VHH binders against q330m9. Designs and how they scored, part 36

Target 1, 357 residues: q330m9
Amino acid sequence: AEQEPKELLEMSTDTERLLEENDLRPLWEVEKDFGNQFGGFEADIWKWEDIQASIDAIERDVPIADLPPGFQRRVAVPVNTGYRNAISNTIYVGVQTVSPGETAPAHRHGANALRFTIDGSEDMKTVVAGEEFPMRDNDLITTPQWEWHDHVNDGDETAAWLDVLDLPLVLDSLNARNTFENHELDRQPVTKSQGYWESQYGRARPFEDTKEDGIPGPFEGNCAATPPYRFSWKDTLQTLRQRAENDDPDPHDGYSLSYVNPATGQPPLFPTMSFRAQLLQEETDPHFHNAVDAYFVIEGEGATHVGDDVLEWSERDIFVIPPDEIHHHDPDGEAILLGMTDRPVFEAFNFYAEAEP
Key: E = the ipSAE of ESMFold2; O = the ipSAE of OpenDDE; V2 = 0.75 times the mean of E and O plus 0.25 times the DockQ between their complexes.

## First folded at step 19 (VHH)

Design u01 (framework vhh_7zox_3; at its last look DockQ between E and O 0.12; V2 from the best seeds 0.00; counts 0 for: pae E 5.4 > 2, placed apart)
Fold by OpenDDE, look of step 19:
Structure u01 (fold): chain B 357 residues (1-357), chain A 124 residues (1-124)
Amino acid sequence: as target 1 above (357 residues)
Amino acid sequence: DVQLVESGGGLVQPGGSLRLSCVASGFTFSTYAMGWVRQAPGKGLEWVSVISSGGSTYYADSVKGRFAISRDNAKNTLYLQMNRLKPEDTAVYYCARTYRYKSGDERTVRFDYAGQGTQVTVSS
């Protein structure tokens, strides 16, 4: 069971109202509602301005120094109407901030996690499995299950990123508990030099080192584990641009790159979640599938049609498309999206289905 | 700072017409869906009409065939032509920057900015 903070600061009524009006909740409230379903899954969008206002309000009302030990994580969580604890019943997305000089204490959990940097710097680091990963803008960093991780901001600007976890899959869909542990220290020891984990899964790899093919922790399974890894946006974008320049777009997804598991060289990144960068230049064709699609707008602006619903998105917005809804994208110019999906869960059991209207 | 300034409201007799205008500033107007919402006395906000950034128009059932939304991107201006006005159209009309809208469902319309509104009164 995840440890709940002993004492939570009460937010102002204004802050509470602000969050509620924008379908946002603080992390500590969201955690209480896991395992509950409140209605149908609907398409929805969260505007960055509202997210930012909300997280700022949380920061104002709940200084990190006043939070109990072990719970120093300030996150604004987009929540769907039907799932008041996340954007879906399989994927959790949150916007976390860490102010200058702050540390989000070290912990680990059974859930898989991903960090996508919104506002980063060289001095903002997520420490995962003993290695310090700098968080530059649009970098994607994995936090695999049961790996110790903490976040440290030694910079002079507030850092912000997306937390993406498969918590709802475990807690809501499978009705299981998340295994969670706090580290005895606020910061885990740094035991690996920068670049260590990348060196384990590059083109040149150690010959005999039985990569601990094993799933970290007490878990068992038959899926390939995801290692700690930093996907540089610079490299990702360069590759994405090459694809846009030289290849044909997918009629539904445009020019897309999958973030592959470094261990296997193939998607999905996690057994439960797949991620992709999508470059859109034109309106896409409509389709539907039984998987969830969640999106973060990296660059650009446009709209997504979901049935009769239109979601107008701009940079740093978050939106979600429910299963079985006919949908397509209509960018205004060029846009780049981070796509997040639970498709791998369906594929693992031969349940994935996609079609055109 | 985002600003929306409505004008064109007033008193009109049933069956009459009004044209509302909204001047936008502080953002790239042409890239946003814009809409009109109204609030009648003692009632909640009601979605009236939305025009997408691409120029697609949507209307609440209550105003279909009577109202026409349009935009001039060069002037950063949103318009609402209201014809055949009814007493039930009496409300404060707000220009709104819109980011979610659903055809046929007024409850799903979301906006992040709205003006101060302009009063429309339809009375004999």
Scores: ipSAE 0.288, ipTM 0.700, lowest interface PAE 1.0, mean pLDDT 91
Fold by ESMFold2, look of step 19:
Structure u01 (fold): chain B 357 residues (1-357), chain A 124 residues (1-124)
Amino acid sequence: as target 1 above (357 residues)
Amino acid sequence: DVQLVESGGGLVQPGGSLRLSCVASGFTFSTYAMGWVRQAPGKGLEWVSVISSGGSTYYADSVKGRFAISRDNAKNTLYLQMNRLKPEDTAVYYCARTYRYKSGDERTVRFDYAGQGTQVTVSS
C-alpha cells in the first residue's frame, strides 16, 4: 500500500519559518490540541484491599532511609488512565498510613488538604495550626492553605486516612507552584488545647465584633479562608439520620449533607472543592454534569452506573465519575458515601452545567 | 419489557457472508452498549463483538478482520456483518444488551438481556 502523505495541506517553508520565528501557530494546527490535552478520563474504581496491599508493598520495597529528607509518609494514589497522576485533572486522592511511633513532619503549603479518617484512634493525630486533632474513624479534618500541619501516631496501631487536595488543578491546570515550607521542627508546637478550633464555630461562640478573617500566607483572594476544623462522624451521621427521618431524598444524591466552611456556614468547604456525606437507601435517578465526582464508600455496598460501565463498590472503595457521563447509584440496601467534587471551580467561572437524560 | 429480536441467520458455504440484524424495543437503545454472543454445538457461550453507546467497536480474536458490528440508533437496530465465514463460526447468535463491569483490575463484559437467537450454519 502507498504510504499516506504526512501533510495534505502545507504552508510554504518560508511561512512556517516566519510563524515559528515569531512564536505563532496557525489556528488549524492548534485546534487539534484543544480539549484533548488529557487522554480521556474513565470511570474507574479502586478496591480497598488492593489499595491497602499496595501501601504495604511500598513499605516493604522502599526503605524509609531511601526517602528524601523531611519526607516520612506512605501514600498510595488512585490514578486515572486519562491523567495518570491523580484520580482526575483537578482532584488528588491518596491513602496515607502512619505506623506507631512515626511522625509525618510539619510543613505547610498553598494547596488546601482534607483528611478523612479510615482507620484511626484517639492517639493518632493530625496537628494543625497548633491544635492536636485526634483522627477518629470517618472524621473529616481540614488542613487548610498555609497552615502548619504534621501527623503523629502515638498509638499502638497503624492509622490510615484519605488525603484530598486540589493539587492537579493548581500544579498542572493552572501551572502554578505549590509553595511549601518545612517547619524547623518535625512536630510543630502545640499552642491550642484540643477543641479550640471547634469552639470558634459553635452556635454559642466567642463574640468579638472586630474579628479578622484574612487569608493566611502570601495569598490573596475573594473567598473566606477555611479554618482548621474537625467534623465528627458521630454528629454527621446523626444529622443524616435526622434528614432521612424528616425529609425527602434528593433524586440524584439521596439524603445529603454539605461539609460547609465553618467560617461562613456555607459551601464550598474549600474554594476549589465541595464535599458531601450521602445516605442512599434506593436507586437514584440518572443525571450528568461537567464537574467531576469522586467517592469514598463509608458504609455499605452497591453499584454506580456510568455510561456503559458499572462500578461495583463496597466499604472503603474509591471510585470516580468523569465529567459529562450519565450516572446513577444503586445501593444494595443502604449505603453512605463521601462525595468529592470540583463543582466550585465551575461555579466560580459561571460554567457549571447539569442535566437529566 | 426489554425485547431483542434477531434475524438474518441461515445456511452458508465456507467463505460466504451473512448479515445479522437485531431489533430492540422497551428501552432507550441509543444509550446502551450492545453486542453479539454465540453458542456453538456442544460449547458454552462465547462473546463475539460489542459496540458501545458511542460507537466504539470491539471483537473477539477469532473474528477480528472478518466481522463488523454496527448500529442504527434511528431504527433501534444492531447489525453484525459476517464475512469469510468458517465452519467453526456455526452457532446460534444472540443479540445482547451489554455492560463493562469493573472490579479492581478486572474488566468483564456481561449482559442483562439477550434475544432468542438466530442460527448460523457454515457447511460445504
Scores: ipSAE 0.190, ipTM 0.668, lowest interface PAE 5.4, mean pLDDT 87
ESMFold2 (binder alone), look of step 19: mean pLDDT 82; pTM 0.837

Design u02 (framework vhh_7zox_3; at its last look DockQ between E and O 0.68; V2 from the best seeds 0.00; counts 0 for: pae E 7.3 > 2)
Fold by ESMFold2, look of step 19:
Structure u02 (fold): chain B 357 residues (1-357), chain A 124 residues (1-124)
Amino acid sequence: as target 1 above (357 residues)
Amino acid sequence: DVQLVESGGGLVQPGGSLRLSCVASGFTFSTYAMSWVRQAPGKGLEWVSVISSGGSTGYADSVKGRFAISRDNAKNTLYLQMNRLKPEDTAVYYCARTYTYKSGSEKTVKFDYAGQGTQVTVSS
């Protein structure tokens, strides 16, 4: 049951009315409300079995073509109890499926986005900025700000992937609009050979790599834009194994690789979000930080201790660790996680902090 | 090694009071939730009270208003103040390290370590 706090300062009714009538509040009342505009964010976990059952139920009840324009995508969205729109107030994670013969129609928007393939196939593609990218299991494909993207399943099996976007940061935390446009065609024209975007980075390229000044779409900034790009799981896993053979693990994160921005060769992948692949072979040391961490279990099983909670996870589960919570991971043998974080936002403001208990 | 050592039990008349203590070692006490559980003669375990790492408390209906749980993180010690004791409070009292298991929509309070217990007897 809730107990009323002891009143520490009382104002006259006349003073309270004067403030309310003029849309003013005393500082000490306003200061109490900071950081409490949303409900409390909780450590939580979404099991793959429950996610899959929920998506199957949506598919049974609602044909994808009947969904509203711009939302003709079958997605189950992990939501935090305190927020209810996404896994956190800065990161949106969704599990999207496209059944055989379906197309998730082409559109573009200002939010940064990527796709992490869960169940892919040879005939499942995401088309980004004119190039057709194969969606193979555990590949990471960027769909950058203001680039056209659509998802096409010409195969015989349902495909599934994670959507990860900075939508809550833009729409809710910054209270801004996400610029959005539907393409006139469900499937954008394929205007680039496969490998075009990959070939532009990490090697020799034409001297004039800027043809016109500006940033993608209507947005302006001072950072190099994140390009369309595919990080293959084969290469990522190989590099993780090389790290395990040659390097010491981080006490908190195990053997970790960052998905860097190909245009700069540096983290973060997006100005607002970083992503890492983490190989865990032993229990990690506890720490806490002011950025949120979200995870998808690529393989293996184990537990993560978060404050008073223990999140028990297995393959394809999704879980979240709120800011400032003491946490550590305890894999059962070996596990590989996809880590997702808003740490770049904190770093851009010189506000990132991390400590051990 | 995790160690939990209870003390403060004894014989008390109905209506009396006792204060139980539990000294913890082998882990960072301040970061864990802690509980008291009890076992009456010939009966199963009964949860009594919990205190979170942040200090929030909870009580079984049978002890609300009579028992108060507290912790002193500087001394790695958990306490249970028991007032207005009744014969049905007679039990071995254990302190336990506590966590909430979360697996999808299901939540379960579990204990991963408990002490050896201290006997409380309420008798005329």
Scores: ipSAE 0.077, ipTM 0.630, lowest interface PAE 5.6, mean pLDDT 85
Fold by OpenDDE, look of step 21:
Structure u02 (fold): chain B 357 residues (1-357), chain A 124 residues (1-124)
Amino acid sequence: as target 1 above (357 residues)
Amino acid sequence: DVQLVESGGGLVQPGGSLRLSCVASGFTFSTYAMSWVRQAPGKGLEWVSVISSGGSTGYADSVKGRFAISRDNAKNTLYLQMNRLKPEDTAVYYCARTYTYKSGSEKTVKFDYAGQGTQVTVSS
């Protein structure tokens, strides 16, 4: 980006000194610098073949046991050109694998996390808040802030899933610290039977006095807490199909299903991130918004037009749409996408904006 | 229907200048990247210059520093200012609607529409 010649608005030396001594800057200088911390955020796509090759290579080169405590995880991380730590400045997406017999050790953190299973099995478990959740293909499992979680593969096949976290928002965009704690044990005690957390948020629920209301950990806020929860793909797909059969598609997003907060029954799933399954059958209409959209291709193939770019995607690919870029999807046949967005952050501040060109 | 109409070509002496224009219709011009491409006699199509919808520009090495691409969105018009023309610049020049296809690390520039072209001849 050729630095536009600094129109040298010549201020006197005295004025410059005065501003500097008082940690002040003129507006025209500040305005130019606003939004430039994460320059070069581009629409981009990561192909599954490359992701898989990369993570396999990591596995080959780095034994899990040699990784530092708390980071005994094999993860390939898509990184955007302008932000080299994640797919965006607000959302982190990683592809994690756990080989047979391996354990990702128990820890917890302030960041919200979500797992979307790419290759799973009944014998692959993510343990969250004392409950073992099976990770079947395309299951979506929440790992709420400050809940103990670990991953154990007792199966015969390597498990793979998406790690989705709001780490960039917290660490870089807000320049805050992420509270992190390792468990004393590699595996947390299983203290809840399977289905416990689901039972807390079904149609029949315990009385309020039995519910642990509030945000786990030392955190305070005004948003509803997200509980540990497993969204089965079977149920999700069924619902998605019902929508496709009975409802009209959104002109931009197709047939969309929101993963809602079980506690509220409404989006967003997390205060910082919203997730949806999108079934696309036709080309969608263009729109743009100031939120980031990241996508994982669950099924199908197609392309997404983003500004001057066309992202050609197939199954298990990951791609990202920057804010304020005009975009639309063009599936080749039927496709299902997992959409990940930081829209809730903007909505929380009344700053979300969407429009058509 | 998408239409691109080039004009401004002609015969010039080496070292001369020309300004090409391309008028676009049938689509939202302002939202598309546009390129100039050229085809010399007996040669294949050569990319010359591109301007993004955002106004970012790129040039082939062969024309860098001599040619300038610009656009007027209000007029749906693409321009190519050609200075210090050389005999090797002789070609039919086309304006083309441009996309960048991305597939992982692979990027490919493609054109889906082009005009009829305008002849530029540089000769003494």
Scores: ipSAE 0.598, ipTM 0.809, lowest interface PAE 0.5, mean pLDDT 92
ESMFold2 (binder alone), look of step 19: mean pLDDT 82; pTM 0.815
OpenDDE, look of step 19: ipSAE 0.575; ipTM 0.798
ESMFold2, look of step 20: ipSAE 0.013; ipTM 0.530
ESMFold2 (binder alone), look of step 20: mean pLDDT 83; pTM 0.813
OpenDDE, look of step 20: ipSAE 0.549; ipTM 0.797
ESMFold2, look of step 21: ipSAE 0.014; ipTM 0.542
ESMFold2 (binder alone), look of step 21: mean pLDDT 82; pTM 0.810

Design u03 (framework vhh_5c3l_4; at its last look DockQ between E and O 0.49; V2 from the best seeds 0.00; counts 0 for: pae E 14.4 > 2)
Fold by OpenDDE, look of step 19:
Structure u03 (fold): chain B 357 residues (1-357), chain A 125 residues (1-125)
Amino acid sequence: as target 1 above (357 residues)
Amino acid sequence: QVQLQESGGGLVQPGGSLRLSCAASGFTFSTYAMSWVRQAPGKGLEVVSVISSSGGSTTYADSVQGRFTISRDNAKNTLYLQMNSLKPEDTAVYYCARTYTYKSGSEKTVKFDYRGPGTQVTVSS
């Protein structure tokens, strides 16, 4: 089903200015510019303070009840100069909030999505493929293509997370349309108990389900599908710490853990996007590659050198490194980053290239 | 060792022109942005102009916009500053500097880690 046109929503002049000054846009405006290029792809950084101020302003100006049915999604979207609909032409990153008692209505789309929890709790859930996933801080939850998903906040605090999608790859790079469908209900039926999807892809698995999972929906392809899955930060961090204590760091990426596809046990998490947790303790060596690197700062502060620029980042900042730019990281103490890359797209066609200067 | 050496300074009448040069060595010149900075008597350092590593992008202080032109020859490891329509207020020591642009959200700051000894430019009638 084709996505219905969204009505224009009015924001205050102050809100518009705030967003513009910080290279942020609301989701409903971003969608209008998909498929267009406005300039060059530049290294850039968005500060959490500005992101937070922007999303708060959006919430004030556009109450969820005033949004059209099926479009109750408030997102502040970092936009690059060249790609005013996203941080890159392959990866979309947004900061979404859901206030207490609110629901982001159930829908599905052809794009793959990932949620990384910034502010969460046990009472904040993303429902994916019939299972309620609690969104605890720094949990990473997959929303695979064509799986029904909605977001519910039954807590008393505002939930916030990163939306990461491969929308630009489809809409901008391939000039295709995104397949989209709204659910008839605001909330999808919960048909799976908590832990169901994890139980399908653990080390002990049902014998009957040893067959490769097909691609959901009308889509065809030759890549392994990504299942609904919650990566606990507690577990991820524990493993990351073990890595830092027992192994040698990569000269460019420090101590890294890849979020692997639970179905295959290997990267990439999605056919179009890979994700990793990176623990940095020292300055890294410079390198460059033809893939895009986007980052969210989970913990710590530091800087990333990119060509002629230095991106100064702190906790919850978002920054992006364009292809073919020489870059390295310089943490101030210990830092942990969520790395997001379109590297799998290149690898799928034997086009990925990396080198040192 | 990183070395930068400015030349081309001197005494000139108001409305006159000078061309400054900076010879760079000890690093891969073509991979760094460069800038001209100046310090007038009793004043702090002021960034005059910045040029990207490739030479494709240039910026100027408002005070020199339209009068000064920054350029570079990466094959010669040389930075240039063409100064036209010079004014008395342009009197300063001019330094060549290896340069970075620090970005923090909407804030951009130009910094440098090395600079030359400088060349004196005096504009006086």
Scores: ipSAE 0.614, ipTM 0.822, lowest interface PAE 0.5, mean pLDDT 93
Fold by ESMFold2, look of step 19:
Structure u03 (fold): chain B 357 residues (1-357), chain A 125 residues (1-125)
Amino acid sequence: as target 1 above (357 residues)
Amino acid sequence: QVQLQESGGGLVQPGGSLRLSCAASGFTFSTYAMSWVRQAPGKGLEVVSVISSSGGSTTYADSVQGRFTISRDNAKNTLYLQMNSLKPEDTAVYYCARTYTYKSGSEKTVKFDYRGPGTQVTVSS
């Protein structure tokens, strides 16, 4: 029978000074501070009516031409109380609107990005790597790392979409600069007819034996680059309905589809983030995992239970579930969600974990 | 098939004590916040106390603060209310309720989706 460990002795002020003078800290102080750099992430929800009202207020008060250079876009950014720049420490979500005749000027950057259309039209386009992609409601369009992209509203109605980027991971968690470049022109040249990028990844597709299939720009890595691509809502919804007719639902996610990297045919869509379309027809079983889940409500209404909290959502609301929180979804009838997760980061480190309560 | 069943009510003298219990079944008790609500004669429902799913956080109506203690035993799926220093104005039917904190932006609202049939508490000399 060994004696129980004694309580650690308080260090003298001389010892504390010696450590501080040499930029050293004892392990037990360092270990105590791990995981406490922010105020903690909370389950939270942003209602579409509040987002829309906020954007409308900005439009009334500040003409888009008067916004700061590089930020001449009307974007409302959901921010978590525990991480004040974005919805989580890894995922940025923004709701952008563009009025008729406006252009978000062409640029490119190192951060991965996609656009999920909320209110679109044939005349609202994102132009990516030389192709105009019409932004139709609920289409998902990639604007991949280091590809030129601009957004042009030649229509007569205001357009709205969801921006999803790995900016917090790149800029804050990894403390890297987002390499960024403005194009000489506000609208990049259109060098491809509509449908070009989509046609490259069909079941019958061009065969090319090229030397370079690498990662664009100055970057290197172990994952296949994500190409410019449009996932049409019509095809996605049709596939969800086929799953509902023929398959059993997943206990936690309902009927889900992954937005895969078109070049590999496999998840994740980006090295840092995965995306799902989820059709919910009944209450799901509780579970928890160490990756963040964020959601945009494509259709329907319902609630998501997160610990003691209930996030009551309806169409176009945005909500977030922190790591390690027990949660489940309870749709009111039928609902469809866009799911977003940093799970690929955890998988790259062999660190992903999931369990049921 | 959510079931909540209260017990422990009765007649007690002013200044006396009672302990209410609520047996829960048909759901995973440990994942839900719970509350006691009461309805006095001729009045609407009043939330008396709320306890978090873990039991780590409790709140009380001003009228009972310092006299009532809410607790739970998640291993036994049971919610409790210890009522001390009872007053005639505490006379009511007491209900056990499964409770949520609803968030809409920055607003928080306490609501419940299921309650039991209630137990009568009467405080009279």
Scores: ipSAE 0.000, ipTM 0.316, lowest interface PAE 14.4, mean pLDDT 85
ESMFold2 (binder alone), look of step 19: mean pLDDT 83; pTM 0.827

